# VH-VL binders against q0aze0, part 61

Target 1, 268 residues: q0aze0
Amino acid sequence: MKIILVNNRFKENTEKKAQEIAGQLSALNVEVIIDNGLDEPYAGTVDFIMVLGGDGTMLRAARRYGQRAIPVLGVNMGTVGFLSNIEINELAEYLPLILREEYSLEARMMLEVAVFQQQSLLTRVFCLNELLLRSNSPRMLSFALEISGQKLEPYRGDGLIVSTTTGSTAYSLSAGGPIADPQLDAFIVTPVASHIINKRPLVVSPEREISLHLLEEREAIIGIDGQIKMDFGAENRVLIKRAPHPLLMVNLKAKPFFTSIDRSLQRQ

## First folded at step 22 (VH-VL)

Design RB20
Fold by OpenDDE, fold request of step 26:
Structure RB20 (fold): chain C 268 residues (1-268), chain A 123 residues (1-123), chain B 112 residues (1-112)
Amino acid sequence: as target 1 above (268 residues)
Amino acid sequence: EVQLVQSGAEVKKPGASVKVSCKASGYTFDDYAIHWVRQAPGQGLEWIGGINTYTGDTYYRRKFQGRVTMTADTSTSTVYMELSSLRSEDTAVYYCARDESYFDYLSGTFDYWGQGTLVTVSS
Amino acid sequence: DVQVTQSPSSLSASVGDRVTITCRSSQSLVYSEGSTYLSWYLHKPGKAPQLLIYDVSRRLSGVPDRFSGSGSGTDFTLTISSLQPEDFATYYCMQATHFPITFGQGTKVEIK
């Protein structure tokens, strides 16, 4: 068996714990690779991924490995979040189940984001939470939204969020988007500070495609999961689709989503 | 308008403690971490540590571990840095700085800074 | 710790001059998905430092276009295409890819 341990570069305790866990797994004849984000993702085949940290760390892991259909377990390191399944002090208890592959999986839809310069592909990324298009200045943006070839009236505001249901409790929520059941696959399109009052958040079928482009000669920024930034100008287009593979999140412990929402929101 | 307003200058004796405050306004408090950076006379900028206002996680430079404590009060949008066992070499201007955060992720870009707080340690 | 070294430590220049400051890190600053957490700050005596450039080459909103950043891996450069009177200050590069965050030793730009 081969396992990747993903940790947070600035949370030293996660690095230390990763080393400890690696030692323990090695003693059990399990091969371990530690991913702290400073190297390219491991290209070889692996059987399991453990994410040590919080939701941000999980998002990084999802972007790096989510397309490879590898079980991903969130191991919380004492922070608040929605994407961890067990606590670090519970790992020893569940480790035998992990090694025997006795666990259930929850599929979470990811976004496929493609950014173009005219007709040329600049970059393609997969992400678990959202894409954020925002102005690079205090001025509002004018941009066009197209859903499955249907052109909506132009948007004018600070920006736009396209989120998965998983991402509904992140930036989209802050912008006034709905909280979505993570068991549902859908796009959530949430305007950011639009001057048009009737521009409401949209819940869109995962079978559709979403396109965005600016309607003015200005510079904007595309943000991915709050961690990746890309310049976005008038000559660029972005195409958003459901990723071909969902993130396979390991479910070892039952976590009631809706009963924990209020508690989590009170911390924000 | 984003603002970070720090507490006033402090004069302390060796061995004492100092607690500097940084009040944030003009933005969502828990969307950004706060870092502390100091500059001693004739020296450059030195990172002390930071606090994630969302998770409560703290990040201390090893040099200061055991002597520095950072806390955040969300009700007042204020971050505090306490430095104990003060030494003469701790004499410096201390700055707080904002860093965009996303859950347990830090962007590592200090886009807004406080005006600075002079801490003088002398016998 | 990752060491960040600026060059030069100081320089004298006149208004209108092209100024170039370099920053070298002891390790690559490339992080996940190619992100590089290298930023440049301007610091004047008695004032708070100000962010100029982040992510190697991104100008903060409101920063004049005479400021530009470039580089990759371990070698980075801040360029002021035409020095203005308000640009005389000390400049610092900062890396935040590796824990702990570290600054260059600074480059003082003085009037000739």
Scores: ipSAE 0.906, ipTM 0.946, lowest interface PAE 0.5, mean pLDDT 94
Fold by OpenDDE, look of step 22:
Structure RB20 (fold): chain C 268 residues (1-268), chain A 123 residues (1-123), chain B 112 residues (1-112)
Amino acid sequence: as target 1 above (268 residues)
Amino acid sequence: EVQLVQSGAEVKKPGASVKVSCKASGYTFDDYAIHWVRQAPGQGLEWIGGINTYTGDTYYRRKFQGRVTMTADTSTSTVYMELSSLRSEDTAVYYCARDESYFDYLSGTFDYWGQGTLVTVSS
Amino acid sequence: DVQVTQSPSSLSASVGDRVTITCRSSQSLVYSEGSTYLSWYLHKPGKAPQLLIYDVSRRLSGVPDRFSGSGSGTDFTLTISSLQPEDFATYYCMQATHFPITFGQGTKVEIK
């Protein structure tokens, strides 16, 4: 068995814990690779991914490995989040189950984000939470939204979020988007400080494609999962689709989503 | 308008503790981490540590571990840095700085800074 | 710790001059998905430091276009295309890819 441990570069405790866990796993004849994001993603075959940290770390792991259909376990290390399944102090208890592959999987839809310069592809990224288009200045943006070729009225505002249902409890929520059941596949299109006060979020079928471009010569930024930034101008286009592969999240412990929402929101 | 307003200058004896505050306004407090950076006389900038106001996680430079404590009060949008066992070498201007955060992710870019707090440690 | 070394430590220039400051890190500053957490700050005595450039080449909103950043991996550059009177200050590069966050030693830009 080969396992990747994903940790947070700024959380020294996660690095230390990763080393500790790596030692334990090695003693059990499990090959371990530690990924703190400083190196390229491991290109070889792996059987399991453990994410040591919070939701941000999980998002990074998802972007790096999600397309490979590898089980991903979120191990919380004292943070509040929606994407961890067990706590670090529970790992020892569940480790035998992991090694025996006695767990269930929950498929979470990811976004495929393609950014173009005219007709040329600049980058393609898979992400678990959301794409954000935002102004790079105090001025509002004017941009066009198309859904499966249907042109909506131009948007004017600070920006727009296209989120998965997983991401519904992230930035989309702060922008006034709905909380969505993670077991549901859908796009959530949430305006950010729209000039139109009554502009409502859209829930869109995952079978559709979403296209964004600016209607004016403004500087904007594309943000992905709050971690990747890209300049976005009038010559650029964004195409958002459902990723061809979902993230396979490991369920070792029952974690009712709706019960946890109240607890998590109370802390905000 | 984003503002970080720090507490006033402090004069302390060696061995004492100092607690500097950084009050944030003009933005959603828990969407950003706050870092502390100091500059000793004639020296450059030195990162001390940071606190994620959303997760509560703290990140301390090893040099300061055991002596520094960072806390956040969401009700007042204020971050505190306490430095104990003060030494003459701790004499510096201390700055708080804002860093965009996303859950346990830190951007590592300090876009807004406090005005600085002079801490003088002298016998 | 990752060492960040600026060059030069100080320089004298006149208004209108092109100024170039370099920053070299002891390790690559490339992080996940190619992100590079290298930023540049301007610092004047008695004032708070100000962010100029982040992510190597991204200019903060409100920062004049005479400031630009470039580089990759371990070598980075801040360029002031035409130095203005208000630009005389000490400049710092900062890396936040590696724990702990570290600054260059600073480059003081003085009037000739």
Scores: ipSAE 0.860, ipTM 0.929, lowest interface PAE 0.6, mean pLDDT 94
Fold by ESMFold2, fold request of step 26:
Structure RB20 (fold): chain C 268 residues (1-268), chain A 123 residues (1-123), chain B 112 residues (1-112)
Amino acid sequence: as target 1 above (268 residues)
Amino acid sequence: EVQLVQSGAEVKKPGASVKVSCKASGYTFDDYAIHWVRQAPGQGLEWIGGINTYTGDTYYRRKFQGRVTMTADTSTSTVYMELSSLRSEDTAVYYCARDESYFDYLSGTFDYWGQGTLVTVSS
Amino acid sequence: DVQVTQSPSSLSASVGDRVTITCRSSQSLVYSEGSTYLSWYLHKPGKAPQLLIYDVSRRLSGVPDRFSGSGSGTDFTLTISSLQPEDFATYYCMQATHFPITFGQGTKVEIK
C-alpha cells in the first residue's frame, strides 16, 4: 500500500508530525511519500492521500491529485475546517479502517479552468473552491460573462468569483454569495463590488460552460483557490467547466455541515 | 485604508522582556497573517517569525525559539510579539508586516508594514 | 536555511540611470504549480519597508512601471529603468518558498 502525506511548507511541526506518521506507517509495511509542495507531484500509482493541515493544504492536494480518483483524507492539525474529517489525535483509532479500506467516499465537484491568449490555450488547471477574477490596479474592471454562449449584460466592478458549492463558504460568501450544500453540483457566480445593481449572484447548472474576458485594457489577475495567480489582460479569455473527476473525500467520521455553518459565520 | 500601528519605543535592560503591539485596521483581520521583522543598527532585515491570525499557528525562526511568543487578539485586531531574555544584540527597530492568507496557506508576501518600534537594550 | 545573496552590496548612480540588482538563492525557489515566492522591498532610513515586486515579476498595484522583476529558479533581478530621486534607498530581496523566510543582505543605491 502506498500513501501520499501532503503537508504545509510553513509549519515546521507539520513536517515533524508527517515524519512521525511516515515512520508508524512504514512499520506496518505502508510505503509513504511526503509531498510538501517542493517536488513535482508523485506520478506513480498510490492508494490513498492523507492531508495533514487545514483547508488550504487540502486545496493544494486537490489541485495536484484530485483528477486521479484517489481517496483523500483531511486530518486536522488545528482549527477544524470544512474539508477535514478527523483530528490528528484520532488517527491511530481510524488507521485500521484506512488500511482495510473500510470507509465511504464523498464526491466534491471541481472546476476545470482553461486560460487562453487569443485562441491559444496557455494553461489548464483544476480548482476545488473558486476562481477569482480581480483588478490589479486602482481602477475597476469591465468584463463579459457568457454562460453556454449566452452573453449577459457587461459587468463593472472589482471582479467576479466562480465557485463550486464546496467554495461557497470561502471568498464567495464574503462577496455576498449563498451558502450551498456541498453535496450539490453547481457553479456559484458572485460579483465582487459590482457597480451594476442588477448583478446578483447566480447558481448555475454544472453542465454549463462559463467564459470570462475583459472589455477594455486593464491589469487583472485570476486567482485559483486563493493560492495560484495568473496575469489576465484584454488578450486573454478563461473558460470554466466542471472537471472530469470530482475530488473523492474519505468519510470516516460524520461531519455535521449544517450545524457548523454558524461557527463559520461568526468568523466573518 | 490599511494601517498597521505599532506601540512606541522602549528602553530595556539586559534580561528583561519587551512586548510590542501591532494594531491592524482597514481590512479583514483574519485574512492576513502578521510577521515580525527587525533591523539592528547597520544591519539588514531579519525575519523573526509570524502568526496566522485565522488558524492561530505560529512560526518562529530557530534563533528565537524559546525567547519569542506571538499572540493575536481578534477582538481588538491586534498582534503582540514578546521577546524575553533581552541582550544588547536585540537592540533594533522591530516591524510588523501583513501577509495574505487563505486558511492555513500564506502567500509569503509582505504588502503593508507597521511604522516600526525601536527597542533599545542597554544597561 | 536557504541563503539569498544580493549583488552588488552597494552602488552609486545618477538620476536617469538604469539600475540592476541581482539576488541568488542557494536553492530553487520554485514551489507547487510553479509558484515562486521571491519579493523585492525598498527601505529608507526612518521609514517602513515597502513592497515593490512579488512572485518574482508581479508589480504591486501603485508601484511605478520603471520597477520590474525577472528571473527563475535561483537567479533573480530587480531593474529600475530610469532612476528617480525618490529611488535612492536600500533594496532587499526576500524568499518565502522555504522555511524560514530569509532576506538578502541588502543593496544600497546611492547618489553619484
Scores: ipSAE 0.797, ipTM 0.903, lowest interface PAE 1.0, mean pLDDT 91

Design RB20
Fold by ESMFold2, fold request of step 26:
Structure RB20 (fold): chain C 268 residues (1-268), chain A 123 residues (1-123), chain B 112 residues (1-112)
Amino acid sequence: as target 1 above (268 residues)
Amino acid sequence: EVQLVQSGAEVKKPGASVKVSCKASGYTFDDYAIHWVRQAPGQGLEWIGGINTYTGDTYYRRKFQGRVTMTADTSTSTVYMELSSLRSEDTAVYYCARDESYFDYLSGTFDYWGQGTLVTVSS
Amino acid sequence: DVQVTQSPSSLSASVGDRVTITCRSSQSLVYSEGSTYLSWYLHKPGKAPQLLIYDVSRRLSGVPDRFSGSGSGTDFTLTISSLQPEDFATYYCMQATHFPITFGQGTKVEIK
């Protein structure tokens, strides 16, 4: 059995805990790969992924491994997280269940994001929370949104968020989008500081394809899960689809979504 | 209008502690971590550590571990750095700087800095 | 700790000159998905450091076009295409890919 432990590059305590867990698993003849983001993703067969950290660490794990249909367990080491299932001090209790594969899985929709220059594919990435198109200058953007070839009236403002339901409690919420049940598959399209008053958030079927391009020469950035940045200009187009595979999140412990929403989890 | 305003200069004796404040305004406080960087006379910039204001996580350079404590008060949008067991070599200008965060992720980019606080450690 | 070393330690230049400063890291600064957390700061006596370039080559909004960054892996360069009077300062590179965050030793750009 082979397990990947994903951790954060900036927290030495997380690295020490990952080494401790790796030692315990090795004593049980389980192979362990530690992934702090510095090496290429492990390419071989992997049975389970354990994320030691917060939702930001889970986002990186999802981008690296989410299309490989590997169970992913979030282990909370911080104060707040929507994507963790158990606390670090509970890991020893649940480890036998993990090794026997006695857990359920919850599927979370991901985005597939393809960025083009004219007709040439520049890059393709996956995303668990959201894509953000934003201005990289004090000037507003003028841009086009197309949904399955249907061109909407032009947008003008600071940008646009295309989010999954999982991402509905992140940047999309701060920009005025709805909180969505993560069991739903949908795109949530949320304008950022729109100058056009009839531009409201949209909830869009996951079967649709979403396209964005600028209508004027402006300096913009595409952000992925708040962590990956790409330059975006008038010669570029981005296409967004539901990813081929959802992230498979492990459930060992009941974590009710709706009773977890409060003001301390709504950042703005 | 983004601002980071630090507390005033301090003169301390060896063995004492100093607590420097950094008050943030003009942005959403818990969207940015706060880092502390110092410059001793004739030296370059040295990272001390940081605090993720969203998670409460702290990150201290090993040479300061055990002597430094960073805290955040969300109600006043203020971060504090306390450095204890002061030595003469701790004489420096101390800066706070913000770093965009997303949950426990930090961008590692210090886009706005405080004006600096001179801490002098002398007998 | 990952060491970042700047070259030169100081230089003298005239207004209008092209200036190049290098930063070499003891380890690759490439992180997940190719992200490279290398940034450049300008520091004048009595003032706070000022961000110029982040993510190797991305100019902060409002920073003049004469500043550019380049490089990959372990080798990075800050270029000032036509030096202006306000550019005489000490310049620092900083890496944030590895814990702990580290700065280069600085490059003092002097008028002459």
Scores: ipSAE 0.817, ipTM 0.906, lowest interface PAE 0.9, mean pLDDT 90
Fold by OpenDDE, fold request of step 26:
Structure RB20 (fold): chain C 268 residues (1-268), chain A 123 residues (1-123), chain B 112 residues (1-112)
Amino acid sequence: as target 1 above (268 residues)
Amino acid sequence: EVQLVQSGAEVKKPGASVKVSCKASGYTFDDYAIHWVRQAPGQGLEWIGGINTYTGDTYYRRKFQGRVTMTADTSTSTVYMELSSLRSEDTAVYYCARDESYFDYLSGTFDYWGQGTLVTVSS
Amino acid sequence: DVQVTQSPSSLSASVGDRVTITCRSSQSLVYSEGSTYLSWYLHKPGKAPQLLIYDVSRRLSGVPDRFSGSGSGTDFTLTISSLQPEDFATYYCMQATHFPITFGQGTKVEIK
């Protein structure tokens, strides 16, 4: 068995814990790779991924490995979040189940984001939460949204969020988007700007495609999961689809989503 | 308008403690971490540590671990840095700075800074 | 700790001059998905530091276009195409890819 441990570069305790866990797993003849984000993703075959940290760390793990259909377990290390399943102090208890592959999986839809320069593909990324289009200046943006070839009325505002249902409790929520059941596959399209009264959040079928482009000669920024930034100008187009593979999140214990909403959101 | 307003100058004796405040306004408080950076006379900028206002996690430079405590009050949008066992070498201007955060992720870019707080440690 | 070294430590220049400051890190600053957390700050005595460039080459909104950043991996450069009177200050690079966050020693740009 081969396991990747994903930790947080700024949380030293996650690095230490990763080393400790690696030692324990090694003693059980399990090969371990530690991923702190400073190296390229491991390209070989792995059986399991443990994410040590919070939701941000999980998002990075999802972007790096989510397309490979590998079970991913969120192990919380003392923070509030939506993407962890067990606490670090529970790992010892559940480790035998992990090693025996006695766990259930929850499929979470991911986004496939493709950014183009005219007809040329610049980059393609898979992400778990959202894409954010925002202005690179204090001025509002004008941009076009197209859904499955249907052109909507132009948007004018600070930006736009295209989120998965998993990402509904992230930046989309702050922008006034709905909280969505993570077991539901759908796009959530949320306008960014309180002054936009003529635009409401859209819930869009995962079978549809979403495209964005600017309607003016201005510079904008595309943000992915709040961690990746890309320049976005008048010559660029972005195409958003459902990723061909969902993230397979490990479910070792019950974590009721709806009963945890108030607790998890209270800190915001 | 984004603003970070720090508390006033402090004069302390060696061995004492100082607590500097940084009040944030003009943005969503828990979307950004707050870091503390100091500059001693004739020296460059030195990172002390930071606090994630969303997770509550603190990040301290090893040099200051055991002496520094950072806290955040979301109700007042204020971050505090307390430095104990003060030494003459701690004499410096202390700055707070904003850093965009996303859950437990920090962007590592200080886009707004406080005006600075002079802390003088002398016998 | 990751060391960041600026060059030069100080320089004298005149208004209108092209100024170049370099920053070298002891380790690569490339992070996940190619993100590079290198930023440049301007600092004047008695004032708060000011962010100029972030993510190597992104200019903060409101920062004059005479400021530009470039580089990759371990070598980075801040360029002022035409120095203005208000640009005389100390400049710092900062890396935030590795814990702990570290600054360069600073480059003082003085009037010639």
Scores: ipSAE 0.906, ipTM 0.945, lowest interface PAE 0.5, mean pLDDT 94
Fold by ESMFold2, fold request of step 26:
Structure RB20 (fold): chain C 268 residues (1-268), chain A 123 residues (1-123), chain B 112 residues (1-112)
Amino acid sequence: as target 1 above (268 residues)
Amino acid sequence: EVQLVQSGAEVKKPGASVKVSCKASGYTFDDYAIHWVRQAPGQGLEWIGGINTYTGDTYYRRKFQGRVTMTADTSTSTVYMELSSLRSEDTAVYYCARDESYFDYLSGTFDYWGQGTLVTVSS
Amino acid sequence: DVQVTQSPSSLSASVGDRVTITCRSSQSLVYSEGSTYLSWYLHKPGKAPQLLIYDVSRRLSGVPDRFSGSGSGTDFTLTISSLQPEDFATYYCMQATHFPITFGQGTKVEIK
């Protein structure tokens, strides 16, 4: 059995714990690969991914491994997030079930994001929470949104968020978007500081294709899960679709989403 | 307008402690970690550590481990850095700086800084 | 600790000159998905440091376009295309890919 441990580069005790867990698993003849983000994603076959950290660490794991249909378990190392399932001090209790593959899976929709320059594909990335289009200058953006070929009236403002339901509690929420049940597949399209009053957040079928491009020359940035940045200008377009595979999140312990919402609202 | 306002200059004796505050305004406090950087006379910039205001996680450079404590008070949008067992080489200007965060992720970019706090340690 | 070393330590230049400062890291600064956490700061005596360039080459909004950053892996450059009187300062690179965060030793740019 082969497991990837994904951890955060900045938290020294996370690295120590990852090494301890790797040692324990090696004593059980389980092969362990540690991924702290400094090397390319492990390309070989693996049976399981364990994320040691918060929701930001889970987002990196999802981008690197989410399209490979590998079970992913979030293990909280401190403050409980929306994407962790168990606490680090519970790992020993659940480890036998993990090794026997006795757990359920919850699918979480991901975005496929393709960025073009004119007609040429520049890059394709995957995203668990959201794509953010924002200005990289003091000036507002003027941009076009198309949904499955249907052109909406132009947007003007600081930017736009295209979120999954999982991402509905992240940047989209701060920009006025709804909280969505993460078991639903949908896009949530949330304007950021729109100067157009009728531009309300939209909930859009996951079967739709979403396209964005600028209507005037401006410096903009596309942000992916708050962690990946790409320059975006008037010669660029981005196409957003549901990703081919959802993230497969491991459930070992019941985590009621709706009772945890108040904690998220109290933080902002 | 984004602003980080630090507490005033302090003069301390060796062995004492100092607690410097950094009050944030003009942005969502929990979207940014706060780092502390110092500059001793005639020296360059030295990173001391930081605190993720969303998670409460702290990150201390090893030379300061055991002497530094960083805390955040979300209700007042204020971060504190306490440095104990002061030595003469701790004489420096201490800056706070913000770093965009997303959950436990830090961007590693210090886009706004406080005005600095001079801490003088003398016998 | 990852060392970042700037060159030169000091330089003198006239208004209008093109100025280049280099920053070399002891290890690659490339992180997941190609992110490279190298930034450049301007620091004047008695003032707080000021961010110019982040992620190697991204200019912070509001920073004049005479400032540009480039490089990859371990070797990075800050360029000031036409030096202005207000550009007298000490410049620092900073890496945040590796813990702990480290600064270069600084490059003092003096207007002749």
Scores: ipSAE 0.777, ipTM 0.893, lowest interface PAE 1.1, mean pLDDT 90

